# Designs tried in a protein design chat: VH-VL binders against Arf guanine nucleotide exchange factor sec74 (sec74). Part 3

Target 1, 130 residues: Arf guanine nucleotide exchange factor sec74 (sec74), of Schizosaccharomyces pombe (q10491r548to677)
Amino acid sequence: KVFKLGILIQNEKVRKDRLLSNREVGVILTSSQLMFFKNVYWISGLLDQLEDFKRSHSFSPCYFSPHLTSLSADYIIPLSDLVAYGDGSRIENELYSFSVKQKNQRTHVFSVTNVDELNDWLVKINFVST

## First folded at step 11 (VH-VL; from k3 with light chain G34D)

Design m6
Fold by ESMFold2 at other seeds, look of step 13:
Structure m6 (fold): chain C 130 residues (1-130), chain A 123 residues (1-123), chain B 112 residues (1-112)
Amino acid sequence: as target 1 above (130 residues)
Amino acid sequence: QITLKESGPTLVKPTQTLTLTCTFSGFSLSTSGVGVGWIRQPPGKALEWLANIYWNDDKHYSPSLKSRLTITKDTSKNQVVLTITNVDPVDTATYYCAKDEGYPYDYDAFDIWGQGTLVTVSS
Amino acid sequence: DIVMTQSPLSLPVTPGEPASISCRSSQSLLHFNDYNYLYWYLQKPGQSPQLLIYLGSDRASGVPDRFSGSGSGTDFTLKISRVEAEDVGVYYCMQGTHWPYTFGQGTKLEIK
């Protein structure tokens, strides 16, 4: 089951002597994992399908084409040992960052352009990871 | 100029609790991304990481020592405190604190170190 | 825990000659953001460690350009193009991609 999908910005602020340019990554939150995709083209298509589903107000489950089980993620974080958190800080006055802490791994930092979207990601990741 | 200095007892007995204080200047733990870590070095042996604490109170501990370690901070005093319970002669080491810059964006792990303080656990 | 294995453990060198130190990790240090969180430190006799190289290949501020780091994934190398007397000490690699941070055993660089 998919709890949220979207495009996050992998924006890692480095020290003053080097800045990492932002990179969009596709993200799918399922009941068991976060799935990451460097090619966001097909994620945009899934977002369009989700938007169409929301407009239909259907009681039927949202079916994606292609099915999510056929997708090959570039990176996967299991939900069994992670937590997401953020302090609501803005980066460059237009980005809101949050961290995904995983056991035995360096923390991942992501940004969104909307504080409501930030909070929705945090709530959903932490809800599913419990 | 950024400086860190370790302080605490130089000699402790087995089973006692070792409390080490890192006092620093030239930066603040109120600054987003900043942290302080503790590393030890037994005489003639390699460096061993112990614990980190960050500006947002995020904490990490060496798994083998986690049950004995507590790291805390006092941002107003520019201090970080490491407590090691139930010490044993194997805990004899020089203890360093070091600045860990830019967490979670940390690219310069332990860029500035204190001078170290030797703690001997004996008798 | 990630095991960091350095070689050689002892490295006698003649001043003016190059030196090379290897560091291998038991798991890849390449993070999803495409950086290797691999660090090199020098501990000169009687001193605290000092950072030389971060992210596998980037020199820390004030480090002479005769020091260079290379490698990715599991295999990393620190090179000194022309060893000077002030370079003596113990060199440590450390990984920061995975908790806990772990150090190599150290490589003692000495003048012949």
Scores: ipSAE 0.174, ipTM 0.729, lowest interface PAE 5.0, mean pLDDT 83
Fold by ESMFold2, look of step 13:
Structure m6 (fold): chain C 130 residues (1-130), chain A 123 residues (1-123), chain B 112 residues (1-112)
Amino acid sequence: as target 1 above (130 residues)
Amino acid sequence: QITLKESGPTLVKPTQTLTLTCTFSGFSLSTSGVGVGWIRQPPGKALEWLANIYWNDDKHYSPSLKSRLTITKDTSKNQVVLTITNVDPVDTATYYCAKDEGYPYDYDAFDIWGQGTLVTVSS
Amino acid sequence: DIVMTQSPLSLPVTPGEPASISCRSSQSLLHFNDYNYLYWYLQKPGQSPQLLIYLGSDRASGVPDRFSGSGSGTDFTLKISRVEAEDVGVYYCMQGTHWPYTFGQGTKLEIK
């Protein structure tokens, strides 16, 4: 089951001679995993489908094309012992950052342009990972 | 100039608590991304990572020692403290502290080291 | 824990000749950001370790260009194009992609 999907900015300084990393990544939060995709064009299509579903105000479940089980993530973080956190501060270009920490991997830093979207990601990731 | 220096007892008896202090200058734990780690080296053996603490109070411990380790910081004093409870002769080693960078800047691990302090656990 | 395996463990070299040290990890060190958190340190006799290479291939400040790092994933190499007497010591690789950080066993480089 999908709890949230969207496009985030991967906001890490990966080398000491750079200020920020600003690569877009697609992200899907499921009941067991946080899935990452370097090519975001197909997730944009899923977002369009979700927006169309919202406009219809249908009582039926939202179905995605392509089927979500047919997608292959570039990177997967299992939700066991995962926590997301942020301090709500903005960075340059009106970006709001949060970190995704797990016990066996380096922390990942992501950002969005909207504080409500930031808070929604944090709440949902931490809710599902408990 | 960035420097770190380890201090603490040179002799400790088994079962006691070993307290090590890293005092540093030339950087601050109030700076985003900065951390300090502890590494030890038993005589004639390889390096072993023990723990890290970062500016935002994120902490990580070696799993084999985590029940015995506590790392804390005092940003105003430029100090990081490591305690190891219930020491045993196998804990005899030279203990180093070193500067590290973490969130949000993950590129340098342990770029500057202290000179180390030898701790002998006798009995 | 990620096991870091170095080879050789002892490396006698003739001054002026090249040297190569291998480091293999039990799991991939390649992060989603496409970097390998693999570090090389030199511990000269009686001294603290010093950083030579970070992120697999980047030289630390003040490190001579005769040192170079390469590799990705699980297999990494430190090369010294022309060994000098000051290069004597124990070389360690360390990984920082996974917690806990882990070191290799060390490679003792000696001048013949």
Scores: ipSAE 0.148, ipTM 0.726, lowest interface PAE 5.2, mean pLDDT 83

## First folded at step 13 (VH-VL)

Design s1
Fold by ESMFold2, look of step 15:
Structure s1 (fold): chain C 130 residues (1-130), chain A 121 residues (1-121), chain B 112 residues (1-112)
Amino acid sequence: as target 1 above (130 residues)
Amino acid sequence: QITLKESGPTLVKPTQTLTLTCTFSGFSLSTSGVGVGWIRQPPGKALEWLANIYWNDDKHYSPSLKSRLTITKDTSKNQVVLTITNVDPVDTATYYCAKDSYPYDYAFDIWGQGTLVTVSS
Amino acid sequence: DIVMTQSPLSLPVTPGEPASISCRSSQSLLHFNDYNYLYWYLQKPGQSPQLLIYLGSDRASGVPDRFSGSGSGTDFTLKISRVEAEDVGVYYCMQGTHWPYTFGQGTKLEIK
């Protein structure tokens, strides 16, 4: 089951001469993992399908094309190995950031432009990962 | 500008608890992303990472020492404390603290002078 | 734990000549953000370590141009284009992509 999907801004500060990195990444939260996609085109397509589903006001489950279990993510973090948290900091005046901590690898930092989206991501990731 | 200094005992008996304090200036652990780590070096041997602590109380420990290490901080005093329980002679080393700006682009960019701790009966 | 293997472990060099030190990791250090968290430190005799290179190839502040780092994934190299007497000491690589952080065994650079 998909709990949330969207496009996040990968905004880790990784060099002394730069304040942040502003790459868009697609993210899918499932019942078992976070899936990351560097090519956001097809995540945008899934978002369009989700918006079409919401517009139809259907109570039926949303079905995606292609089927989500056939997706090839560029990076996967199992939910057993992660925690998400935010400290309320903004890295720019228009961005709201949160961190995804892994058991065995460096923490990832992501941003959204809307604080409600930030809180929704945090709540859903931590709910599913418990 | 930025300095760190290790302090603690120079001689410790086996089975005792070793407590080391890192006192620093020129930066604060109230700053997002900032941390302090501990690294040791047995005489004539390579560097060995021990533990890190960050501004938000995030902590990481060397798995080989997982049950014996405790790292804590006092942001208002600009101090980080490392405790190693049940020491034995293999813990004889020079202990360094160093500044870390995780998750940023550099680790351990400024080091203290180190303090030699000898574990001997 | 990620094993960091340095080669050579001992490096005698004539002043003015180039030097090259290899560091190999047991797993890739390439993070999803496309950076390798690989660091080089120099510990001069009787001193604390000092940072030379971060992110595999970027020089730390105040480090002379004769030092350069290269590599990606599992194989990394530190080069000194013309060794000077002040360059003597032990060079360590360290990886910071994975917890726990791990160091190489060190390469002792000495003047012949």
Scores: ipSAE 0.234, ipTM 0.754, lowest interface PAE 4.6, mean pLDDT 84
Fold by ESMFold2 at other seeds, look of step 13:
Structure s1 (fold): chain C 130 residues (1-130), chain A 121 residues (1-121), chain B 112 residues (1-112)
Amino acid sequence: as target 1 above (130 residues)
Amino acid sequence: QITLKESGPTLVKPTQTLTLTCTFSGFSLSTSGVGVGWIRQPPGKALEWLANIYWNDDKHYSPSLKSRLTITKDTSKNQVVLTITNVDPVDTATYYCAKDSYPYDYAFDIWGQGTLVTVSS
Amino acid sequence: DIVMTQSPLSLPVTPGEPASISCRSSQSLLHFNDYNYLYWYLQKPGQSPQLLIYLGSDRASGVPDRFSGSGSGTDFTLKISRVEAEDVGVYYCMQGTHWPYTFGQGTKLEIK
């Protein structure tokens, strides 16, 4: 089941001789995996739907369009293969970053602009992955 | 100027434990993303990666050697130590330590001069 | 483990002429962040390896512009536009996308 969804900033490598742009990626945390989406259009829509539902205080269930069962991830990391940890905030750049260490692949670095959101991602990823 | 230097025994007998120390200057393992790795090269043969350790004590080992390898660091001394247990003649090689340059991603951009270790009875 | 295969293993060249070294990986080196973690090193006779190219195509500091790297995914090439006598040595590719890091077998470049 889904534990968290959102949009993260994937930090591209900072090279000595040039800066590279950061890009947005959609992320869904399930009970078994992290799912990544380069096209964030539909995840933004899911987040808007969730916010609208919270604001409405409806007794009806929250319905997502599209249904979560129709998702097609661009990349998937099984929770058995990962550990997430903080590596210090970049207060200068208004970014709070963390790393997702993958067993057989180079570490991924992600950021958000809100420290509470960063901490929520870390807590949930590490809780579900234990 | 960044420098690394390997130290340890030059001759070791089979079954003994080989301990190698990398002493470096010009950078610190207190810096986020920075690491040190060990690579060996048997005489006349290709380079073989052994292990990496990073500022946050993350460690990675060659799977074929993992049961015999231990990597540790002492940030205050600017040292990284590699231990190889139960050596045999196949472990004869020149051993290098090298800096891993995260986030600039110059993997092994600066190498030590290497130290030849011979394992023979 | 990712197998890195270099070709040729021995490369005699005439000074002033171009040289090309191929490196093929058994799996794609393209990370989700769209970088290929592919590196080229030169080990001159009696010396430690030195970094020439990182991320497949970027020259390390102080490396002459006659060296260039190209490729993506599984196929990578190091080119030397005009070989000089100082370029003699063994060239290695290495991948850093997957653990463990792995090297190619080396390509020995010699003046003929």
Scores: ipSAE 0.257, ipTM 0.756, lowest interface PAE 4.3, mean pLDDT 84

Design s3 (from m6 with light chain H98Y)
Fold by ESMFold2 at other seeds, look of step 15:
Structure s3 (fold): chain C 130 residues (1-130), chain A 123 residues (1-123), chain B 112 residues (1-112)
Amino acid sequence: as target 1 above (130 residues)
Amino acid sequence: QITLKESGPTLVKPTQTLTLTCTFSGFSLSTSGVGVGWIRQPPGKALEWLANIYWNDDKHYSPSLKSRLTITKDTSKNQVVLTITNVDPVDTATYYCAKDEGYPYDYDAFDIWGQGTLVTVSS
Amino acid sequence: DIVMTQSPLSLPVTPGEPASISCRSSQSLLHFNDYNYLYWYLQKPGQSPQLLIYLGSDRASGVPDRFSGSGSGTDFTLKISRVEAEDVGVYYCMQGTYWPYTFGQGTKLEIK
């Protein structure tokens, strides 16, 4: 089951002199994992399918084309391995950042342009991961 | 100018609890992204990471030692304390504290180190 | 835990000649943000370690440009283009991509 999907901005500072990552990444939150995609073109198609499903007011589960298990994510974090947090503060250019802390790896930072989307990501990731 | 200094006992007996204090100046753990770590070096051997604590009280421990380690901070005193319970002669080492950068800021891990303090564990 | 393996463990060098130290990790250190959290430290005799290189290739403040780091993934190299007497000591690589942070076993650089 998909709990949320969207496009986030990866804006991590990893060098002293500048913000070194500023690219869009596709993110899918399922019941068991976060899936990350550097090429966001096809994730936009999934977003369109989700919006069409919501407009239909269907009683049936939403099924995606392509099927989520057939997707080749660039990176996957199991929900048992993560916590998300942030204070909702803005970074430059109206960005709101949150962190995804991975059990065994360095923390990932993502941003959105809307504070309500930021909070929705945080709530859903932490809800599903508990 | 940033400085760190380790303090604590130089000799402890097996089974006792070792408490080490890192006192620093020139930076604060109230600053977002800042952390302090502990690293030890047994005589003539390689460096071994022990624990980190960050400004937001995020903590990480060496898995092999986690049951025996506790790291805490007192931001107002510019101090970080490492406690090692039930020490053994294998814990004999020089103990260093060092400044680290936490997420999401600079990633200059351990850019400034203290002078180190030798702790000997023996009867 | 990520194992960091250094080679050579002992490196005698004539002053003025180049030196190269290898560090290999048991897993890729490349984070999803495209950076390798790989660090090089020098511990001079009787001193605390000092940071030379961070993120695989960036020199720390005050480090001479004769020191350079390179590599990605699992294979990393520290090069000294012209060794000076002040460069003697033990060189350690450390990875910070995964918890726990882990160090290599050290490479002792000596003037022969």
Scores: ipSAE 0.242, ipTM 0.751, lowest interface PAE 4.2, mean pLDDT 83
Fold by ESMFold2, look of step 15:
Structure s3 (fold): chain C 130 residues (1-130), chain A 123 residues (1-123), chain B 112 residues (1-112)
Amino acid sequence: as target 1 above (130 residues)
Amino acid sequence: QITLKESGPTLVKPTQTLTLTCTFSGFSLSTSGVGVGWIRQPPGKALEWLANIYWNDDKHYSPSLKSRLTITKDTSKNQVVLTITNVDPVDTATYYCAKDEGYPYDYDAFDIWGQGTLVTVSS
Amino acid sequence: DIVMTQSPLSLPVTPGEPASISCRSSQSLLHFNDYNYLYWYLQKPGQSPQLLIYLGSDRASGVPDRFSGSGSGTDFTLKISRVEAEDVGVYYCMQGTYWPYTFGQGTKLEIK
């Protein structure tokens, strides 16, 4: 089951003087995993399908094309290995960042341009991971 | 300019608890993303990471030592404290504290180190 | 824990000549964000370690350009293009991609 999908900004440190470069990554939150995609084309298509489903007021469950089983994630974090937390007050170029802490790996930092999206990601990730 | 200094006993007996204090200046643990870590070096041996603590009180411990380690901070005093319980002669080492950058731009590791303090464990 | 293996462990060098130190990790240090969290430190005799290289290849502030780092994944190299007397000491690599942070065994650079 998909709880949320979207495009996040992955903050990249270019130099030690703390100049940032940003790139987009696709993210799918399921009941057991966060799945990450460097090529965001697929996620944009899934987002469009989800919006169409919401507008249709359908009796059927949302069906995605392509199926999640046909997607090759570039990186997967099991929900048993993570927590998410953020500083929603940190703003740089209208970006709001949060961290995804893994059990044994360096923390990932992601950003969105909308505070409501930030809070929705945090709430859903932490709810599903517990 | 940034400085860190380790303090604590220079001689401790086996089974005792070793308490080390890192006092620093030129930065604050109230600053988002900042942390302090502890590293030790037994005489003539390699460096060994022990523990980190960050501005938001996030903590990490060496798995082989975690049952004996406790790291805490006092942001108002610019201090970080490491406690090692039940010491024995293998814990004889020079202990360093060092500044570490954390969330969200955790790219530097231990860019500034204290001078180190030698702790000898013997009876 | 990630094992970091340095080679050589002892490196006698004639002043003015180049030096090269290898560091190999038991697992890839390449993070999803495409950075290798690999660091090089120099511990001069009687001193604390000092950071030379971060993220595999970037020089820390004040480090001379005769020091350079390279490599990705599991194999990393620190090079000194012309060794000076002040370069003597023990060089350590450290990985920060995984907890716990782990150091190599050290490479002692000495003047012969």
Scores: ipSAE 0.275, ipTM 0.757, lowest interface PAE 4.0, mean pLDDT 84

## First folded at step 15 (VH-VL; from s1 with heavy chain D105S Y106D)

Design u6
Fold by ESMFold2, look of step 15:
Structure u6 (fold): chain C 130 residues (1-130), chain A 121 residues (1-121), chain B 112 residues (1-112)
Amino acid sequence: as target 1 above (130 residues)
Amino acid sequence: QITLKESGPTLVKPTQTLTLTCTFSGFSLSTSGVGVGWIRQPPGKALEWLANIYWNDDKHYSPSLKSRLTITKDTSKNQVVLTITNVDPVDTATYYCAKDSYPYSDAFDIWGQGTLVTVSS
Amino acid sequence: DIVMTQSPLSLPVTPGEPASISCRSSQSLLHFNDYNYLYWYLQKPGQSPQLLIYLGSDRASGVPDRFSGSGSGTDFTLKISRVEAEDVGVYYCMQGTHWPYTFGQGTKLEIK
C-alpha cells in the first residue's frame, strides 16, 4: 500500500563551502519502504494520474499505469531502519527541509516547498514506521 | 585554533569502568552539524572507531562495544565523555577524540594527542 | 560491518619515486547523493592521525598536491607523486557512508 508519493528536492551539505545541486527526486512511501527515484518522470506521471482520478469523482478504484510494484527504485530504505525529523528551518527560496535518518547509513536531507507538505511527509513516514 | 585533549586514568583494573573526557576549544557543540568522536588504537594495531556524539545529542556506537559504551556531552564545558564498562586487557589502547563536522565530509579533521590506557591486574 | 582492505600492508619506497596504496570496501561507499564517504589518514611515527583526503578525492587543508585520491564504489587509491622523507608513517583508509565507521588495516610506508 502506498501512503504518499511526491517529488522532493535533495539538498545535502557535504562540503562546507557549497550545497549539493538541489536535484529533484521522486519518493514513494509504502507500508514497508521509502523508495527513491532519480528519474522523476514516472512519479510526475503518477501524480498526474492521481489528480485526474480526483477530478473524475469515480466510484471505481484508482489504478496506476504503470503498476506501482513494477517501478525500479534507485534506492530503498526499509521503514524498520529509519526515522524522519525536521528542525523547522527554511533554506533559500522558501524551502523546508527534513532529514531521513537511517540505522546503518548516513542521513539523507530533503526539502519541499511548503510547511504543510513537510509536516504531512513527517507524520506519514513516522506513523507507518511505528 | 581548534584543539582537543583526552584525559582520564592511565591504569585501570579489569572489570572496572573507564571514564575518558575530551576537552576541546576553538569550536562548540552548540554549532549545528558539529560532533566529536572517539577512536582507539591498541599498541601496534589499527584504528578502531568507538562512538560519535553530535550537537543535537544524536549518538552512534560501535556495535561490537555498544552494550559497554556510553557517550555524553556538556556543551557549556566543551566536554565529551566516554565511559567503557567492565574493561578487560583487550581494551588496552591509545584513546583519541576527534572533531567530526557532520554533515560536511571532512570527518575527524582534527584529533587530540591521545591518551594510553593500560588495563592490568 | 563494512570491511576495508588495504594493499599493500608494507610499502618500501625510494625517496622521489611515486607510491600507490589501494583500499577496497566490502560494500559500495557511494551514497544516494553520489558522493563516496571515503577518507585517507596519515599517522606519522609518534603522532595522532591527520586527515589527508576526504570524499575519496578532496585534499584536506594544507595537504600537498603530491597527494591525490581516486576511485568510486568499492575501489579507491591514494597516490603520492614524489615520496618525501616526511611522508613515512601508516596510512589508513576509513569509510563513513555506513555505520559503524570502519578503518582499513593500515599501510606502513617506509624509506628503502
Scores: ipSAE 0.373, ipTM 0.790, lowest interface PAE 3.1, mean pLDDT 85
Fold by ESMFold2 at other seeds, look of step 16:
Structure u6 (fold): chain C 130 residues (1-130), chain A 121 residues (1-121), chain B 112 residues (1-112)
Amino acid sequence: as target 1 above (130 residues)
Amino acid sequence: QITLKESGPTLVKPTQTLTLTCTFSGFSLSTSGVGVGWIRQPPGKALEWLANIYWNDDKHYSPSLKSRLTITKDTSKNQVVLTITNVDPVDTATYYCAKDSYPYSDAFDIWGQGTLVTVSS
Amino acid sequence: DIVMTQSPLSLPVTPGEPASISCRSSQSLLHFNDYNYLYWYLQKPGQSPQLLIYLGSDRASGVPDRFSGSGSGTDFTLKISRVEAEDVGVYYCMQGTHWPYTFGQGTKLEIK
């Protein structure tokens, strides 16, 4: 089951004075995993489909095109292996950052354009991780 | 200017506990992303990573030594303390502390001068 | 644990000649952000290690441009275009993509 999907900005603070990566990444939160996609064109379409589904007030299952089981993520973090948190930092372009700490791996840093979206990601990740 | 300095005993007997203090200046462990690590080097041998501690009290230990290591910090004193229990002669080494800007790419960019600890009866 | 293997372990060179040191990782060091967290350190005789290269190829502050790093994934190389007498010491690679951090066994660069 999908709990949240969206487009995040991957930012990496590799030196104190700048970010080295500032690209859009598609992200799907499932019941067991965070899934990451470098190609974001299809995730925008899924977001549009989800928005249309919500407006329809349908009692039927939401069907996505392409089917979610056919997706191949570029990177996957099991929820058992992660902790997500916001550090309160703002970065270039008024972005809000949060961190995904992965067991035995370097921490991943992502940004969103507003604080409500930041909090929604953190709340949903924490909910599913418990 | 950033500096780190290791202090502790130079001679320790087997089975004792070794306590090393890293005192640093020019940066603070209250700063997000900043950490301090410990690395040792037995005489004539390669570097060996021991442990790290970060501003948020996140800690990592070498898996082979984990049961014997404890790392702590005192942010107000700019100090990090490493404790190694039940030492034996293989623990004879020069011990370094170094600044780690995890998650930054410049891991261990500034090192202390090192302190030689000899474990012998 | 990621094993870092250096070669050669001993490297005698004549001043003015180039030198090359290899470092191989038992697993890829390429992070999802497309960076390799691979570092090179130099320990001069009687001194603490100093950082030379980070992210596989970026020179640390104050490091001369005759030092260069290259490679990606599992295979990395440190090159010195013209060795100077002050370059003697032991060179270590280290990886920081995976916990725990691990060092290579060292390459001793000597003047012959």
Scores: ipSAE 0.208, ipTM 0.721, lowest interface PAE 4.4, mean pLDDT 84

